# Designs tried in a protein design chat: VH-VL binders against q0atu2. Part 54

Target 1, 119 residues: q0atu2
Amino acid sequence: MLDKKARIRTSREYRNVFEKGKRLSGRFLIIYYVENALDNNRFGFITNKKIGMAVIRNRIKRQLRAIVREYQGQVKNKHDIVLVARAGIGKSSFEGMEKDYIAIMKKAGLFARNANKID

## First folded at step 3 (VH-VL)

Design gb16 (framework fv_recibokibart)
Fold by ESMFold2-Fast, scan of step 3:
Structure gb16 (fold): chain C 119 residues (1-119), chain A 118 residues (1-118), chain B 108 residues (1-108)
Amino acid sequence: as target 1 above (119 residues)
Amino acid sequence: QVQLVQSGAEVKKPGASVKVSCKASGYTFTDYYMHWAKQAPGQGLEWIGEINPDSGDTNYNQKFQGRVTMTRDTSISTAYMELSRLRSDDTAVYYCARGSFEWYLDYWGQGTLVTVSS
Amino acid sequence: QIVLTQSPGTLSLSPGERATLSCRASQSVDSSYLHWYQQKPGQAPRLWIYDASSRATGIPDRFSGSGSGTDFTLTISRLEPEDFATYYCQQYDSSPYTFGQGTKLEIK
């Protein structure tokens, strides 16, 4: 999992990303992103009840954190990024979520596809 | 297997609007962005914009902003591009193209010729 | 916006010769977002090389792509008659996604 330094943890920090950030939609994910004044990236995750029961939402959240962790070395530094899972994500495979994440981050200009995966 | 089939040629007068369709088959329509590009006679390709068919969210090239509208109908796997207030320099072949998961245009429609003349 | 400039505009060669087509960007483009398309008269463009150097499905190995930063190249090691077409480079790094003006490869 991501450590404390790499996570958006407070309502205030989430609100800042939603209020000042740009939005980009993918098949299963929406990202909101804004440059920060830190030396690292921070990630937030939102899975709402429209996705399904708690067990499904918790699985999705764990899988998204794993994907973000795997590719964290490829993300351009100094950004706060919030991933919002869309209703249809509950029917996706891990590979499908991973492909969507790579595609949306690449389109946002935040991601270099040719960098090595972590783990 | 994957096919994008566009509507037929159109002839319009200056000031009119044109709406071109692009019907997708052979894949899950909502999984891939749909792009539109313009090619004037004897000229190169120019990107007009894109639509996320799942959300309906669009992103337009500023050059066409205010005159272009992209929509889709998920029930018939069809994307639309409408261009308004047509001018003679809008005469062109218009293409739809699918954006892959890795952000390249992997399949293209056959093109729709739009002629704007008085 | 990123401007892509292709050179030459027209390249006249004979079958059997080597072709080198250049694409230069007005600012740095990540090679993962630089692609090449082939277009023949009366036809839609077709994906040819993606991510600067990867051949699309069915594309012969005589085609190769290379480059990074602002300079990208499409090379055809030994021209066949079916290779004479217009080639466009395209960047998908930042919106608006732009194409070069094209290089027309024609028979001498």
Scores: ipSAE 0.005, ipTM 0.547, lowest interface PAE 15.1, mean pLDDT 86

Design gb17 (framework fv_recibokibart)
Fold by ESMFold2-Fast, scan of step 3:
Structure gb17 (fold): chain C 119 residues (1-119), chain A 118 residues (1-118), chain B 108 residues (1-108)
Amino acid sequence: as target 1 above (119 residues)
Amino acid sequence: QVQLVQSGAEVKKPGASVKVSCKASGYTFTDYYMHWAKQAPGQGLEWIGEINPDSGDTNYNQKFQGRVTMTRDTSISTAYMELSRLRSDDTAVYYCARGSYEWALDYWGQGTLVTVSS
Amino acid sequence: QIVLTQSPGTLSLSPGERATLSCRASQSVDSSYLHWYQQKPGQAPRLWIYDASSRATGIPDRFSGSGSGTDFTLTISRLEPEDFATYYCQQYDSSPYTFGQGTKLEIK
């Protein structure tokens, strides 16, 4: 689980990310992201009914939180990031979701290790 | 209610380019991937690539050697596939198809015949 | 890439008979990503069976799909005249997504 300080918790905070943030879509995930005035990142997670039944949506949320936690140290500080699961994510493996997350975060320029060129 | 309507048949010379359109209706265009497939006369189906209509991101089959470009226009719910440097073996019916939530190709366009004549 | 091999290439049968169509993958395919399509001459393919065993909307219950791993089967319990067509299996498990070469079901 992420610490309270690292979680987007209120409807107002989610609205801020959706209204002012940038949007980037991957295969299984959409991220909305905006710089914040804090010294840490905050994450939000949204799974809608298009994904499937509650048991599937809850599994996906748990897996996404685990992925975010694993890669938290690589994310550039001072961002509010909301992950929205796309329809079809329920058929993805954990590894598939993880690869999609890494790809979209790199494309967004949110991973600290994206210097310029891969050696 | 879901329909995919493709542009009409094309006749092209070797070395030319062709751009096929696929207009979607009856669903939210940006919610589903759009795929393209090739079927040469008397042959089976071959996957060309896909586009995420929401982001514009594409993934192509390496076999087409960088000759394919997929785009979309969300304002008119239309996907496009452009194939360049046409060869005689590009003569085929080209289909667009929607990627479903089950990750199957659940609705198909009627097909567009592209003939490359020398 | 995953190669899907269908057998037989052509299956000649009469209405009323049972048809069994095979699809073999060169490596394991999750059944959730194996699908079957029906195509008649001059027409676009139509989704027939998805997730190896689920019938698409409107598909008669005489059609059934089964299999897992590398071996998948489409069965038609009692052929009707409208069932004579080409059937393609497809995997959506890994890119590039591939189709089998097709099994043509024809009237003998």
Scores: ipSAE 0.006, ipTM 0.588, lowest interface PAE 12.5, mean pLDDT 87

Design gb18 (framework fv_recibokibart)
Fold by ESMFold2-Fast, scan of step 3:
Structure gb18 (fold): chain C 119 residues (1-119), chain A 118 residues (1-118), chain B 108 residues (1-108)
Amino acid sequence: as target 1 above (119 residues)
Amino acid sequence: QVQLVQSGAEVKKPGASVKVSCKASGYTFTDYYMHWAKQAPGQGLEWIGEINPDSGDTNYNQKFQGRVTMTRDTSISTAYMELSRLRSDDTAVYYCARGGYEWYLDYWGQGTLVTVSS
Amino acid sequence: QIVLTQSPGTLSLSPGERATLSCRASQSVDSSYLHWYQQKPGQAPRLWIYDASSRATGIPDRFSGSGSGTDFTLTISRLEPEDFATYYCQQYDSSPYTFGQGTKLEIK
């Protein structure tokens, strides 16, 4: 899991990102993102019922958190970012989700040019 | 059957603008980025830019920034590329192509020849 | 921007021979974002190999792709007449997404 400081935790914080943030859609993911005033990044994760049963949604959520954590050091500082899983994500591989995350983060200008896992 | 159908050939004078259309069918238009590429006569391919049909957000190659505008109309699954202040070196075949975020360009339009001459 | 240099510019061979086409990048490119397209005169490009080594749907087994980092290769094990075309590599790793200048495969 991500540290408490790196997680969006309240409904108010999620609403702020949805209302004031930019939106980008990838193949399996949608991100909403906005600059914050906190000098650190925070991430939120939404997996709705359209994805499947709770066991599938929980698997997806765990995999997305693992991906986010692996690339955390390459994310441009001072952003609140919410990842929303699209319905088709349940049929994706871990590698497919990872590829989509890297692509959409680079697209948003939130990643270093050639993002790689930190050694 | 995924298909991208582009508008017909155009002949323009220097300084004019041209708007090329690309009508998509056979898939959900808003699920994939639409890219545009230029191919001058006898030359290779050059990427112009992309549009997210869902959001309308665009990203242009700096070489064309300030002269290119990409738009879309989701009600008719059509993407547009407008190139302004045309020069002789804008004479080329322009292609639309379907892509995802950092994924391959899997389907291409047939191309639109734009000729700029005085 | 990442510059892709293809070699040779023109490759003259006969049907039945093996073709090897090279694509070199000015900076490292993740193999998951390097792709090859085939183009015949008067036609749009067509996706041929994606993610450096995966054949697109309908592409014959005689085609293979390989490589990583800055060096990528497209190989045709035994040329058929319909394989004579121009092949372009493309990187989709960083914007602006760039193409190589192409290798024209022509009949000797």
Scores: ipSAE 0.007, ipTM 0.557, lowest interface PAE 13.0, mean pLDDT 86

Design gb2 (framework fv_recibokibart)
Fold by ESMFold2-Fast, scan of step 3:
Structure gb2 (fold): chain C 119 residues (1-119), chain A 121 residues (1-121), chain B 108 residues (1-108)
Amino acid sequence: as target 1 above (119 residues)
Amino acid sequence: QVQLVQSGAEVKKPGASVKVSCKASGYTFTDYYMHWAKQAPGQGLEWIGEINPDSGDTNYNQKFQGRVTMTRDTSISTAYMELSRLRSDDTAVYYCARESFYYDFTGFDYWGQGTLVTVSS
Amino acid sequence: QIVLTQSPGTLSLSPGERATLSCRASQSVDSSYLHWYQQKPGQAPRLWIYDASSRATGIPDRFSGSGSGTDFTLTISRLEPEDFATYYCQQYDSSPYTFGQGTKLEIK
């Protein structure tokens, strides 16, 4: 579960990340990210019609939130980050999504070096 | 202005089939999933299924599987729900509804006015 | 399938009073996929609260939603005459997507 404080909730807030943020693409994920003026990170999640039926989109979104929650302590503070699922993500494994998330966050400079999944 | 306009009321005999239409306007028809729901007289809502208007892919509630078929015609922005082998307990108002797509938000943001289907001898 | 049980089935109150409507799920539901709809007689349902706590466009601030896990609540802080309707909760977390049986809010 991500705390409500850690979630991007409004259209205006999403628009701000898309318009002012940087973009980086991974295999299954695209992230948009920008530094915020808050004392914490906020995450947004987008799974659109390209992914497939609602059951698939909902599964992907839950899995992405679980991954983000697991690694939240490794993310540099004070950022708004939006994860956009790419069409191919529906065929990926949980481990595949997790690896892509870690790789993209490290490449963006948002993730601590040698970050490890907590048991 | 987004609108979903459904076909008019129908009276059918047991064993017959009914096909309800839902014509969309005010948005790009293929960009939003369409859902169908049943509401028996004086009762609550029951989800029947969904269709991707772009691909034509469908997903049905198992309770209606084998009796329901959802289709669409993109040239006239219209979705259809056909229910076969009608029984008296199929008497209900049937609604089409658009699945919302605003960033991290879901829900059925626009609904048709409903189509009353009466199954009687 | 996830069963949503709403209580009470009928709630009789007067304008000016506070209304509290409950929705309990048979298993945990992600709050991002719990929604509330208002329906008046002869009309289609209308999306009222989404993501358990977010008001849909145009919905007055006297309405609030809360909850997580299996227990969700819709609260109306001070009833207005136009609020008397049936309210349905919905889970959109797992297929088949289900609705509660509804709480009918009626004038005492």
Scores: ipSAE 0.095, ipTM 0.726, lowest interface PAE 5.0, mean pLDDT 88

Design gb3 (framework fv_recibokibart)
Fold by ESMFold2-Fast, scan of step 3:
Structure gb3 (fold): chain C 119 residues (1-119), chain A 121 residues (1-121), chain B 108 residues (1-108)
Amino acid sequence: as target 1 above (119 residues)
Amino acid sequence: QVQLVQSGAEVKKPGASVKVSCKASGYTFTDYYMHWAKQAPGQGLEWIGEINPDSGDTNYNQKFQGRVTMTRDTSISTAYMELSRLRSDDTAVYYCARGSYYYDFTGFDYWGQGTLVTVSS
Amino acid sequence: QIVLTQSPGTLSLSPGERATLSCRASQSVDSSYLHWYQQKPGQAPRLWIYDASSRATGIPDRFSGSGSGTDFTLTISRLEPEDFATYYCQQYDSSPYTFGQGTKLEIK
């Protein structure tokens, strides 16, 4: 379960990441990311109607949270990161989403040395 | 300290309209969605709709679509719900409540005290 | 729309007893969007349990929530006099967002 302080929770905080952050697209995911003034990382998740019905969107959101939680120790300190699911993610496997997440985080330069699953 | 303070009780005739206000304080008004819910006497809760105070975008329960209008005034941190063409079965307490949409957030964490709207027989 | 059915409608118990309240959904609900509210007569509802199992700030540990899919439960391990109230489950998974009809806890 992702800690409350590690989650982006307000419209203002999401807007800040979109307006001031950098954007990088993967196969199934887009990330927006910006350095924050906190001592921790925060993550946000957006799944829109292009993905499918609410049941599918909510499954995807749960799986993305699980992936982010698993790799949170590999992420460079003090970033706000928003994951936006692309159309087509609904047909991806958990492993496919995980692979895409790792690839885009590495490409963004957000993964620390030995990017892999944490304990 | 987060507070939602609603306008006072209203008595209306059938066919009239009523506009209930909900004044927010203790947080940034545009950071959270505002929801409205209905509770008829002795009955449970029914969701009416939501407004994004930042954009003004609304989403209504189909049951109330065509009779409900939600607006806000960001200069005074106040949300409004107007219900038109009132009927006897609109007699209820109406609540505003704070929440979020699409964002990773939990349910309705703060509620107004409620506004009783009575529609005469 | 997703229909939430709460059972029993009324539960008559004495202080010190265990209460178990059921909420069943007509289709699967992500536990991250299932919440419980407590309401006392003449008062607004108050968020009690969120994300199916997390206690809201200040809620005593005798309250616990559980469940996933279509079957959710609110449990009170040892009833106190102030716990007698109506409890509503709510789903925020799919619009229109819906509430159950409520379970009223009353003193036997």
Scores: ipSAE 0.014, ipTM 0.613, lowest interface PAE 7.9, mean pLDDT 86

Design gb4 (framework fv_recibokibart)
Fold by ESMFold2-Fast, scan of step 3:
Structure gb4 (fold): chain C 119 residues (1-119), chain A 121 residues (1-121), chain B 108 residues (1-108)
Amino acid sequence: as target 1 above (119 residues)
Amino acid sequence: QVQLVQSGAEVKKPGASVKVSCKASGYTFTDYYMHWAKQAPGQGLEWIGEINPDSGDTNYNQKFQGRVTMTRDTSISTAYMELSRLRSDDTAVYYCARESYYYSFTGFDYWGQGTLVTVSS
Amino acid sequence: QIVLTQSPGTLSLSPGERATLSCRASQSVDSSYLHWYQQKPGQAPRLWIYDASSRATGIPDRFSGSGSGTDFTLTISRLEPEDFATYYCQQYDSSPYTFGQGTKLEIK
């Protein structure tokens, strides 16, 4: 669970990230990200029907929010970031999703901290 | 309004452990990472590590890995740093510092007053 | 780890003079994560300049920060007696987060 100010809530805000942001693909996740003019980071989550039925999509969305919440302090400040779950994420473990999130955020240069000391 | 208040000075023998506390007030304790830094007498600052007060997740500088443990107690808004197997070169002032990542500034915006730890025979 | 090298180690000047303090990084540092702290004997460090060029609350306008990449500078246009202290640069771009060794500003 993320604080309300750390979430992207409006269609306009999502569209801004998609239209003006950079895109980077991971194994199970795609992120779209753009610097914002706020004091904080905001996250959005998209789980579409290609992932599976509503029960699976809702589970994935909850798990992604938990992962993002756990690592939010390691994300470079002043960014709007939208996570889009790819088809196949429903077959991944929680650990697999977490690993993919860390990897893609590091590739994007969005992690200011070492989220995993092995890397 | 934001304050970080650390525990008092400690004198320890080589091989002992020391646990320093840092009590936060004036903000939501779980919203900001807490860092610890070391400053040996007459020397500069050295980063020891960080803790996410919400999750309890930690990340330590490899120089201290294996000897440092960071914890927190959310019910009393207090962070702790424990350093074990003390050596004479651990004699230093230890600081806690708050990291802001939900402000336009990112970095260490508030510091504790410091805790002098002296390691002597 | 990113090594920050500050120069000079000691800078001896008189009130009214201009001070220029340098901080060089061993590899590129995003200016949004380069900060300066002032420390006086017996006191905790105090945030002075953040994001390479932004003055922290209450810091006089005679202080300015600049730079990008590997080269950063803290400038004091006209030294006041209260400005004589040790100044540290810090990078918060990558773990482990590191500080420079400090520049001690002392009265001539």
Scores: ipSAE 0.000, ipTM 0.514, lowest interface PAE 18.3, mean pLDDT 84

Design gb5 (framework fv_recibokibart)
Fold by ESMFold2-Fast, scan of step 3:
Structure gb5 (fold): chain C 119 residues (1-119), chain A 121 residues (1-121), chain B 108 residues (1-108)
Amino acid sequence: as target 1 above (119 residues)
Amino acid sequence: QVQLVQSGAEVKKPGASVKVSCKASGYTFTDYYMHWAKQAPGQGLEWIGEINPDSGDTNYNQKFQGRVTMTRDTSISTAYMELSRLRSDDTAVYYCARESYYYDWTGFDYWGQGTLVTVSS
Amino acid sequence: QIVLTQSPGTLSLSPGERATLSCRASQSVDSSYLHWYQQKPGQAPRLWIYDASSRATGIPDRFSGSGSGTDFTLTISRLEPEDFATYYCQQYDSSPYTFGQGTKLEIK
């Protein structure tokens, strides 16, 4: 489970990420991301009605939080990142979501290993 | 400024049906699931079911399956719950509630004021 | 169906005291789907704590939630007169979604 400090909570904070952030789309996920003034990363999750019933949306959000937590040590510090689940994510596997997350984060240059490559 | 306004109190005889309305305002009605819950006098809350206002798809608690029907009218942003074959133990306040799922949690963020349904001869 | 059992059923305390309200689930509940509601007589329930430990907007910091698995707790560090109400836990992890029977917090 993600630490309370690592979660975006308020509508104002979400709006800040959407208004000032960069956007990247994957197969099942869209991320919005900006640098923050904190000493840690924060993550937000959006699973809207297009995904399906609450039980499906709850499963997707739980799986996304688990993926984010597993890879949080690889994420460049001081970022607010919002994950938006695309329509159709309910039909993907856990591994499919994980693969998509890793690909998007690498493409965004948000993984620490990518940040250390200067050549 | 999100608001859910329910219809007024009803008194029904055993075996009758009751239809409660819940009019939504202050948000896009079709973007959020609507739930219904029952609260018998002096008792706790019991979930009855949910409706997707966009598609009209429903999911009911097995305890009420066969007696409950949930519908909506998108033109007036109103959800309905009809309970048939009323019994004395259906006497309760019935609530509609909006499901929030936009941010990092899901739960019932706004509730109607409740509708008292009394079943008596 | 997951049964939520709240204890005590009634808790009689005075303003200034600490309150601890328990919610026990018959099977494991993901803390991300364990919520608490406050209800005052004649009023609809109001979301109070979500995701087991996060305060809803406007809720004073004297309220805290904790727990995981089958045991969850709502704590009020120092009771104010306006805190006397009935508190319900809810699991939103699996259908049918269920509520506890409530803990009524009343003035001694």
Scores: ipSAE 0.068, ipTM 0.696, lowest interface PAE 5.0, mean pLDDT 87

Design gb6 (framework fv_recibokibart)
Fold by ESMFold2-Fast, scan of step 3:
Structure gb6 (fold): chain C 119 residues (1-119), chain A 121 residues (1-121), chain B 108 residues (1-108)
Amino acid sequence: as target 1 above (119 residues)
Amino acid sequence: QVQLVQSGAEVKKPGASVKVSCKASGYTFTDYYMHWAKQAPGQGLEWIGEINPDSGDTNYNQKFQGRVTMTRDTSISTAYMELSRLRSDDTAVYYCARSGYYYWTEGFDYWGQGTLVTVSS
Amino acid sequence: QIVLTQSPGTLSLSPGERATLSCRASQSVDSSYLHWYQQKPGQAPRLWIYDASSRATGIPDRFSGSGSGTDFTLTISRLEPEDFATYYCQQYDSSPYTFGQGTKLEIK
């Protein structure tokens, strides 16, 4: 579970990311991201109605939070990042969402190099 | 400053069509859904439908399906709602309103001033 | 279609009193998609509370929203003269999106 300090909580904070940040699109996810003046990263999540019914949207949001938490240590510090789920995400597997997240974060330059790869 | 400015009042005969415009300013027009709602005199609000200004995709309340058409012109940041085959019970104030799918809330955070449409027979 | 029923239809109170406005849904509504609007005569509605409990920008802290499932409440802890208006709840959980019939808050 992400700590309070790691969550974007207010409408003002979301607006700042969307107005000042950069946008990058993946297959199932769009991220908006901007450097912050804090000592930590903060994440926000948007699951719109085109994804499906509330139970599907809530499942997607929970799964995205789990993915973000798992890779939290690999994200470059001092960023506010908002994940927006695209309509097609409802048809994706957990692994598909995870792969898309990793790919988009690496493309954005927000992920540290994977030093764990054997070769 | 975010603003939605609607076209002026209309008086129509039964069977006619009316087209109401809603001009957006102060934000990226294609990042937010645009909704239309109806309020008959002395009554509550009724949702008519929505348009995604980026794709042009629409979703209408079945009660108005077949009589309503929503369009937009991205070059002038303007949304349109056309209601055809007008009846006396279409007399109402019509509002456009923005929803923030790409932002913090899916509530209708900004509204146009309203357009009074009177259908007289 | 989800039907939202607001009660009371009219609430007559004096400035300084507490107001409690109810919104009941005919079936469960995700609180993330229940919103409240304030409307004064001759004006467009204004977003007041979103996601059941979050105050919109500029809304005084005397306003609070609560609830989940089928039962939602808007509370005004101490009425000011400018608070007398009609309040609408809205569900944005399933199409067609619907509004309650409104609660008119009027001066006693």
Scores: ipSAE 0.007, ipTM 0.589, lowest interface PAE 9.5, mean pLDDT 86

